# Ledger of designs, part 4: VH-VL binders against Large ribosomal subunit protein uL3c (RPL3)

Target 1, 266 residues: Large ribosomal subunit protein uL3c (RPL3), of Bigelowiella natans (Pedinomonas minutissima) (Chlorarachnion sp. (q7xyp4)
Amino acid sequence: AAAARASSSALVALPGGRMIEVPHMTKDYRDVKVCSRQRKWEIREHMRDPIKMGLMGTKAGMTTYYDDEGIAHPVTVIALEAGNVVTQVKTKETDGYDAVQLAYKETRDRTIPWPERQHLRKHGNVKAMKHLKEFKIADVSEFTPGQQLKAEELFEVGDLVDVSGTSSGKGFQGSIRRWGMKRGPMSHGSKSHRQHGSIGCSATPSRVYKGLKMAGRMGNERKTVKKLPVMMVNDEEKYIVVRGSVPGKKGTIVELRPTKIVGKHC

## First folded at step 10 (VH-VL)

Design m6
Fold by ESMFold2, fold request of step 16:
Structure m6 (fold): chain C 266 residues (1-266), chain A 119 residues (1-119), chain B 107 residues (1-107)
Amino acid sequence: as target 1 above (266 residues)
Amino acid sequence: QVQLVQSGAEVKKPGASVKVSCKASGYTFTDYYMHWVRQAPGQGLEWMGYINPSGGYTKYNEKFKGKATMTSDTSASTAYMELSSLRSDDTAVYYCARGDLYEGYFDYWGQGTTVTVSS
Amino acid sequence: DIVMTQSPSTLSASVGDRVTITCKASQSIDSYVAWYQQKPGKAPKLLISDASSLQSGVPSRFSGSGSGTEFTLTISSLQPDDFATYFCQQYDESPYTFGQGTKLEIK
């Protein structure tokens, strides 16, 4: 009772400052049967499921939910900012492949260059948007330029999605993992302390370059986290909740795509 | 000549719904966004939101989210705005207004539809 | 949300007078300001867009100026038809917002 009251004060901020509290999760999120014997047979019998349409969102933050059994569920709230509007629809006849271009995150028109604004006007008379992304899907016939996509029509609680975004930076420790740094050889006098690399000395260029190189490489790469269960879809309050972590920091633009292959990873 | 002709005045009881229409003529309906603006008695103007008739993209002022629903019928060149769960403070004149894609000012307005909510 | 503060709320003037109405934005909105005239029982009529661009069919006695946060509508020589309520509106960022209005009355 007391714990429930304390957890109700923890909210997730959406872009623009509006706060939400993730409501009680239904048991539907527990019906995902990733390691099911039936699911394993399904993927072997079917060649492949048709690729379905996805959406774009903004990482709003993470929270933890305790269910009635006391089990902690780490979840990520993904905001649905203004957008998810179809622009260009590509077909095999016209463009050599089937795809839908999606515009996301409405912005002031003065931030978008004129040629892109003309592209948006031509393809559905679409407001200026910060992000244009292409989704290669099996069937584009349902989509027309200017169409607003709704998350509740594309995803259901319990669906598995792949979430793509730019990874977080790792700093100095990330550099150590990336380069496989070794403990220095025994110096002229042996000691138990781990040798720190040269700091502040600038007589040897390789030491300076090595430090800069090691600090600046690990992060800022595109990552996809696969097979995240959808815990909640809410078009009215403009968010989706998935179980687990999502690439990037708060505010990172992410792409949600239906998982293509399910099972085997138990 | 551009014209926006709205449906007639409505009197409703609290809790009811009303759907206001705005028929456009004299221009290509799908080339412009349709905005809705309300004016309560003796009050100023409030922007409620818009619809892109070319595909149904809508954006609402957060004040009216869940209260107003905007739709359009391209074959009839008509925009609609539905107000649900009416309260007495929803009593106002509701205007449709035409806006270009990137110019958020309104060059043509409908005559207005008075919606009165009275018990 | 961008707040548009309009002054004065009511202005009393005579035919032939020069009248100035001011509108102040809560943040810089470049020149994305429009001005409207509204008579009782009628829809607003667009007078000026882009802070200073006079719309077709609007008399040249109307002019607008300003940029950034302060904007002015000026009527150089009032005519009897000009007694109405005037609104400024910003369209730099949604939600688009209006000033509270200035009622221009006969002295």
Scores: ipSAE 0.570, ipTM 0.795, lowest interface PAE 1.8, mean pLDDT 80
Fold by ESMFold2, look of step 12:
Structure m6 (fold): chain C 266 residues (1-266), chain A 119 residues (1-119), chain B 107 residues (1-107)
Amino acid sequence: as target 1 above (266 residues)
Amino acid sequence: QVQLVQSGAEVKKPGASVKVSCKASGYTFTDYYMHWVRQAPGQGLEWMGYINPSGGYTKYNEKFKGKATMTSDTSASTAYMELSSLRSDDTAVYYCARGDLYEGYFDYWGQGTTVTVSS
Amino acid sequence: DIVMTQSPSTLSASVGDRVTITCKASQSIDSYVAWYQQKPGKAPKLLISDASSLQSGVPSRFSGSGSGTEFTLTISSLQPDDFATYFCQQYDESPYTFGQGTKLEIK
C-alpha cells in the first residue's frame, strides 16, 4: 500500500449508525481505451470472459478523494449489510438457465411472508432476508446453497463494476423532456393545453382539473451506472467503495456486477 | 520483417524457476498481444495466456495460473514468461507468438525455448 | 474448454496426392479456426485463418473450408516440402485450444 496522505473527506455513516472515514485510495487500476484496432480486439476478448458473480449492497453515502495533483474525485461507499448468502442455484437442467440466487439484508421472520420464508429454508437454510436477486453467471458449479459470499473474494481494487439500483425522482422539471413537447407545431394551428393562457383565464374550477398536460415525475426506475472502478473492498468493516456516483439516494439497495462492456467503440 | 527471438535452452532442477524472454523486432511492440504456447516432448500445443504490452494486462489459461507469470518491458520490446516451482512435467518447448489484430491466432512465432527439468 | 478433434492422426501419402485433414469442434465456433504446419524442431507456421483465409506467402495448393463444428484443410497436390505435422486451433473462446495434430508422412 502507498503511504496515506491527509484527506479532507467527511465521515460516512453505514446502516446501523456506525461511522467510517475512508482512507487514501489506490489509483493502480487502468481504464480500457477503445480507439485502436488492438484495443478493439482486447475489448472483444473481455466480452468473451465468463460472467463472474456479483453481490448486493446498500448505498451509504459519498465522500471525496484527493489525488496527488489535488483533484477531487467523488466516491460512493456501499455498505455490505448482513446477507449475500447463496440460496438457490439454478442450472439449465432444472430451470433452463444458469443462475445463482442471493439473499440480502437480514430481517426478522415476521417481516416476510410464509412462502418466502420456506423458500429460504429449503435453499440453504438461510435466515430471513428482505431481498432475493438472481445473478446469471457463466459457471454456477462453485456455488452451494447456504454459502456466504465475501466481497474481497469477488472484487479487487481496480476492477470495473456495473452498479444497478432505483433512480432518484426528478420532479417537475422533466415534463418537457419526457413528453417531447414542441412549442412550434402545437402553437401554430391547434388548441394548446400547455400552462400558458388556458389555466389562469378560466372561472370554472373543474376546467382547471381536466385536460391538463401536467408535468410528470421523472425517474423511479431501475438504472445501471457502468464501468465504476472499485477503489476499496473491506469485508471486516462491511463496505466497498466505488469511484463516482451510483443510482438512488442513501439507503438504496444496489447490485454490483463485474462490467461486461469496457471501453468505447471508435 | 517481423522477428521474435527467444532466450536459449535452460536446464533446471525441480523447485527452481526460469524466466524465458522473447525479443520482438520489425513491428511496433505495443500494438500486438504476445501469447505463450507450450509443447511437451512428443505432444501437441497448449495455449498458456497472453500479455498486452501497452497496458500490461494479462489473461492466463486456468491450467497455468500460479505456474506462469507474464510480463513485458516496452522499452526493450521484450516479453517475459516466468515459470515457478518447476516440476519434471514442466519439461517442454515454450514458444512466444504474436497475436493478429482482432483475432486469437498467431501469425509469427519465436524459435522456441527448451526448458528441461531434471534432477 | 472447446475440444478440437483432428482426424486422421497419421496420414501416409505420395507426392502429387490430394489430402484432406478434418478438425471437429465440441461446440459451434463459427469460422474462428486457424491451421498450422510444424516441422520437427521448428515453430509452427500459420497457413490458414478464419477457416479459409490463406496467409500471405502460403502456396495456393493449401485451402481451408468449414464453419460451425467441422473444418477441413486440403492440400490439392502434395509437394515434398509438405510432409509435416498439421494442427487446427480454435480462437472463438479462451482458453484457445489446438487439435492433437495430424502427421503427414511420405509413403
Scores: ipSAE 0.000, ipTM 0.381, lowest interface PAE 17.0, mean pLDDT 76
Fold by ESMFold2, fold request of step 16:
Structure m6 (fold): chain C 266 residues (1-266), chain A 119 residues (1-119), chain B 107 residues (1-107)
Amino acid sequence: as target 1 above (266 residues)
Amino acid sequence: QVQLVQSGAEVKKPGASVKVSCKASGYTFTDYYMHWVRQAPGQGLEWMGYINPSGGYTKYNEKFKGKATMTSDTSASTAYMELSSLRSDDTAVYYCARGDLYEGYFDYWGQGTTVTVSS
Amino acid sequence: DIVMTQSPSTLSASVGDRVTITCKASQSIDSYVAWYQQKPGKAPKLLISDASSLQSGVPSRFSGSGSGTEFTLTISSLQPDDFATYFCQQYDESPYTFGQGTKLEIK
């Protein structure tokens, strides 16, 4: 099947420098934005489906997809770096809601805090990962701590996904920095402005944990681009291709979630 | 007492495949990662990759991607490594070794499995 | 990939001698070094982890030291059972890599 790739396919560099060839893909009927009565029924039935599991990836770059009419469409290659391992599985009985926590992008043990390393050990004995993200889904029974997720088992060509990016985001992170510097008193005769901005730390564990989560959030902006068609999934070569652009620059960590709501404006 | 017992020596022709087993005992199989290390005749040691038996997460040394496939059977406390498309330079002793998540050294080793590839 | 370079490749010594084997990393790896002993036809045996932590059951004549890029394994008073090949291994980053080995022979 790989022999059907077009000779004019562009090469895209994955993290680590490996090059892949994205084949010229034949137009799929799911790429056609037609709001027929049958298509509307399919959309309504999709919205009735249980919320399904997603994945994390790394934006590797953009290239061009040519349809059967020769029209160029931008596509984004999302690399699947080491990870996508289930850690904590939450249920209504244990946590009040159903969710699966996923770890992504293996790193040295020493780059993450001891409490997070302990968490990973407790939940599946998972190697140190740079990113932990929670996916709230309908049915968690198929997922166990330590489980490796496969993209080809979760997505197929033509599926619509919402892609969320954790990037440096100039607006949100910059806003917090500027707001924090402005928060201090306007006079030099008072206590340190920056130190006062951090006052409010609690001796209780819950307050300390909230402060840690807030700091992580301030360092990462999340933005979601919705309804991107999956054009290709390849677990052997560790990438997914989606049509259109995704948040962030090359190297940005992204979350791929199945689109829940699909409208008539297709 | 922790023990790793590997399958016996194999002689294979070029192009064939071989599956080496490593049966663990004396500890909870899913609490430790299983690594594979090879040693070609007269050569040093090369790390090939690992598997987390509890969830099947694997990581391969890029040198062995496409050559080696690591799996495990939790019910049998056994790890497996399959080598495909064997060539003469795949002739080596293959070890399984136990590793901890935050301790990347190998405290227990299997006895080794000699794989010989000859025409 | 982190390259681990051992020195010497072969070392001849007598029972009772003090010997030192060195291992140099191509980049700083803090203390994430292990040392192994391997006898012919046998699997490697872990001696030292974390550059200096002696494994249980390993004689106290073995010691390790170093940090950053240079590490040493020292045997304070050689015994007949110590003649073997020794490997260092880094475990700071994947792929984990070994030194080329040092064969310790009886003089």
Scores: ipSAE 0.014, ipTM 0.557, lowest interface PAE 8.8, mean pLDDT 77

Design m6
Fold by ESMFold2, look of step 13:
Parts: structure tokens; sequence; C-alpha cells
Structure m6 (fold): chain C 266 residues (1-266), chain A 119 residues (1-119), chain B 107 residues (1-107)
């Protein structure tokens, strides 16, 4: 806008290398209230709004927006790569529950096995897509196989969304980081404690692995960050901006769902 | 048997819009994607994008994003492409072309629609 | 974007000649290549898909070959009807791109 306040945000790269700078973000998202006395199971029971459709996206990066009061707002840019196409629509009559399957992130045909390609052809004649995800929603009647979902039709600035994704994969970590194990076996300096405890990388049978804490997996679990305000929706430039952080690193596929737990005026 | 019949030539001034139609016959319209390809005078072919008539999924060549808008009407078996904010460099022949779901080549083409932008 | 480079840009030949047109991709595209014939004032006509698969109704004197980065269209014995402009096209990844064209002229 002409009266828009310029932001000091950094450039964020979208998949494919295109760079964006998030436009000046107003504080109109501040009008959304969240009831502070919510309990998880009680809120679900009292929610009146039907569960609405969401979208998939790709975490593109984070940047900072400074508002008129000088307060820093961390924001995450979520790219809308090619996709968000309805495939299978499930109803109580056909499958025992209402859901919409969404295909996301167009890929080369050769990447997709023949049975999955036939599934996509059968359900809306949809191009090969890397990700299929089911969204259980209250009303499936407005969704048709092959339909492309538009973010501006599903979300408005100020809406609260829950963003789900796989947390950052740390892989196997040395025992020191996970368990705080000390370095330095009892022999002088020749083998560090970090080398001791290596699993699957040792070729020699003379090393002793048993009796020590083993490396374990950190991350790689599905996480949902709730109640993130939508700061901007742009179908033309193919991104959504939310306030706060989302699960995963740059490139992680995320699901955006309308927040079910929104408060009354408290 | 398969035919793609496009709307007639258009002459427009800069800044105007034009909507080109492509009526399909001889096959099930929703089983194939409709592509649009342009050819400027004396130039080669440029792929502009496609639409899936089953549900309206579109993909555009980045070069034409914001310039072209592709739609379809399944009851009329007709695809449309609207060009907005015309410039003189938009002068070209615009073809619709049929593509199978997993094949990005075009087995049937419309006759072409010449759009001339003159100031 | 994948660049498709055709060679030659213009080819002069006589009826009965064997003609070869080459198309080079800027990266490997397996066999996802199509060939088109376009006569002046007309839409392109598909000749070959999948680098070598002849389209129904196309005369058998047309053939295609190649894989990876280099592809050829061969006309084994030119007929008067074959004098036209020929385009290759890749469809391995979007944006789908065409070669610049090869104009096949008499003599």
Amino acid sequence: as target 1 above (266 residues)
Amino acid sequence: QVQLVQSGAEVKKPGASVKVSCKASGYTFTDYYMHWVRQAPGQGLEWMGYINPSGGYTKYNEKFKGKATMTSDTSASTAYMELSSLRSDDTAVYYCARGDLYEGYFDYWGQGTTVTVSS
Amino acid sequence: DIVMTQSPSTLSASVGDRVTITCKASQSIDSYVAWYQQKPGKAPKLLISDASSLQSGVPSRFSGSGSGTEFTLTISSLQPDDFATYFCQQYDESPYTFGQGTKLEIK
C-alpha cells in the first residue's frame, strides 16, 4: 500500500532460487484473540466452527519484521510449490469418514511408481506429485478431484493456523551431545571418548562397544506448532507468511491447518 | 476426429486484454491437459503453461506468470487463455495444444489465433 | 530451463535425399523428446514422441533416435511434402522448451 510502513526484513529464497522480501506487515493480526484458559480436550469439545480445509507448503526460511513500536516479529515464509490439488475425496458413505486427499509438489513422472500414477489419474487426472496427504475435515461437499486449492480462498491475514511438519533430523549424534558423555578414555590421548562408541562405522572387531551409552536419534518426529497468525497470503508469488517458527529446516514440507482452538472474547 | 478450434484473430491496443478460446471435440475433454504455446512472428515456439480441465489446476511458465490466465469450461469443452496488459511484444500466434497427463508433448494443435497489439 | 539447440538452422536438400536434423539438450533428458513439423501459416504437427516413437499417420520415412543429450530426426527419402520447418521439444521438466527450428528447403 501507499501508506504501508517499510519493513527491515531480509530476503528469503523460495524453492527454485527466486528471492522475495516480505512486504511491510501491518499489525492487523493483533485483533485476533486467543482464550488464555484453554485446555486441550475441553477446547475440542466446545469448538463450534467446522474443521476447515488446509494446505501444504515448503518452509522457505525465516526473517524478521519490525513493527511501528520497534518490536521484532520473527516470521516464517512458507512457499507454495506447484500442487495443492485435490485427489481423492472420502465420504462417510464410501470410506466411513470425511476427508480430502491433497497432492503437493509436482515432480517428474519417472519419480512416481506406476500404481501411484494410476491413483492420481483415477482421482482427478492429477500430475505426478511427491506428497499425498489426507485432511480430515467437516464438510467435503465443496471439493472435487482435480480441484486446485488457492491459499487466498482458504486463509486471510489474521487467521490462526497450526503448522505441522517433521522436526529437524539430527541423525545419530555422538554420545557426548545426547548423553553428555565425557571425552578421554583411561588411556592417554590416543583414542578420544567420542571415537569410542561409534557404531556401524567401525571395521575392526577389536573395538569394544558394549557397556557404553549408545548414540540415539534426535528429532525426526512430527510436530505441530499451534496458533500462528497468518501475516500474508500471496497466491500470485506463491507464498504464505506466518508469525513465529515452524517445524523443520528450510525445505521441510509442512501442513497448514486452521487452528481449532481459538478463544471467545476473554 | 480430434479437433481443436480456436477463436479468430484479434487486433488490440496496448493495455487492453484479449481472451482466446479453444473448443475441443472428438475426445473426453477432462482426460487431457490443455497447453498454450505462442509463436512470435518469425520466432520459435514458447510453452506458456497448461490447465487441467478436471478441476482447474494450472501451471504457468514463469515468463508468462501474471500475463496469462488460463481457464476452462467443461460443459462447453472449451479452454480459454486471457492475456492482460497487452504490449506490442505480445504480438504472436497463440496455439492451444492437447497433452496427455504424463506426456508433455502435444499430439493435437489448434489452428492458432493471431493477436496483434498495435499502438 | 533446459535449452534445446537444433543443428542446422537451415538445410537445403533435394527430393530423395536422406536428411538428418540434430537436437542437443543442455542436460540429460532421457528420451523425453518430441519432434514437430510446421508448414508456413499452419500449426505444428507431431511426428515423433519419446525420441523414437512414430505418431500414427506419420510416414515411415521419418525416424527418430537418441537418448540423454543428443537426438536426431531422420527423413530417409525426402518427398516434396517434407519441405517445412522442424522443431524438437523436451518434456522432461517444465518449462517445456523447443529448439529454435530447422528450415528444410528445396535445393
Scores: ipSAE 0.277, ipTM 0.645, lowest interface PAE 4.7, mean pLDDT 79
Fold by OpenDDE, fold request of step 16:
Structure m6 (fold): chain C 266 residues (1-266), chain A 119 residues (1-119), chain B 107 residues (1-107)
Amino acid sequence: as target 1 above (266 residues)
Amino acid sequence: QVQLVQSGAEVKKPGASVKVSCKASGYTFTDYYMHWVRQAPGQGLEWMGYINPSGGYTKYNEKFKGKATMTSDTSASTAYMELSSLRSDDTAVYYCARGDLYEGYFDYWGQGTTVTVSS
Amino acid sequence: DIVMTQSPSTLSASVGDRVTITCKASQSIDSYVAWYQQKPGKAPKLLISDASSLQSGVPSRFSGSGSGTEFTLTISSLQPDDFATYFCQQYDESPYTFGQGTKLEIK
């Protein structure tokens, strides 16, 4: 008798202190795998029409999600704070490219400079928002200034998204950790286990080339994790759950964009 | 002259829903936010939320999330607030009030709509 | 949430008196304070915005002052029409919050 492991609902704290219980996955998500040449057909068969637009969110934290088969999935809960309002719609005719500017995370009016407030007023009469980001999309005709974007209208379970954000700062790191360099021998009289090694030749160029990978500060850079499947979308509770980890610490802003599936690899 | 005219008094039973309307005139409806404020009998004023008629963006007081739903009809210059799952403690006068985008005070008010929830 | 503590809750005064109502914010809110007058059975009426900006049509006997955490509404010479309930409101941050109100009664 396989003891039905009680579906431990993972509690995650959203910004503002509200606790949410992440429910378990429905059967429809079972076949979403990382896009590869070998599994391209599997992903495409389950993908709906391309996602039209992205969203901004706040990383709330990570938890474990168990599917109906008892498989554990690491997931990230992304809170949708007040915002995700269309401000400016850019077109090829006006700006040379198609994009939708999105405002996210409502803030105090006094924290936004007057020119920016006027911009928000002009473009949809939008409240002061802390973040403005542009999303390049193929068709901007469906978006109007002032429009509130809803996650459930944009994302479905099983969709693949690219999540961008600022990675966690890791301080000053050695070359091995920072760049994935290999260590030296640990035995046979080796005295240089984690040393950087040579940084160039003496005669030519008789200098260290700019950009040579060496020890230094790591993290706090824009990073994108690609092809993350959406596990849950809940507009009532204002969160999205994606499988895997996303850049940044809890409380950092992330951008959810439709995954680009191009070429032979996807 | 700016005027906000609300719908009439409502008497509802517990568990019912009520939709209050606020018709705006004398100004461009989409240029201002419409706020809703509640006042229980003998109590103070409580901000419930706002709607941007331009685009329909809403923000609710956390206390009223799930209780109140704000909508607007730009063609009719009318804002609506629906209260669901009414309880006795929802008995109050509900006001619509105009607010500027970056001015969170209310310069014009509706006359108020009394909602009474009684068994 | 920002708490607005209004005092006193009730104030008795006579016609011609100078009346002062205070409102204290739980945190600094700069000058984002409004004052309202409400008469029984009527909607609130905006008197003052931005802590000290008198609204059009409001008598000059009304004045507002303050910045940061402490705000004051003053009626220089009370008139019979001024007996009502007064509310302060902050609009620095949502949710917007009101004071408890001050009922001004005739002595």
Scores: ipSAE 0.804, ipTM 0.909, lowest interface PAE 0.7, mean pLDDT 88

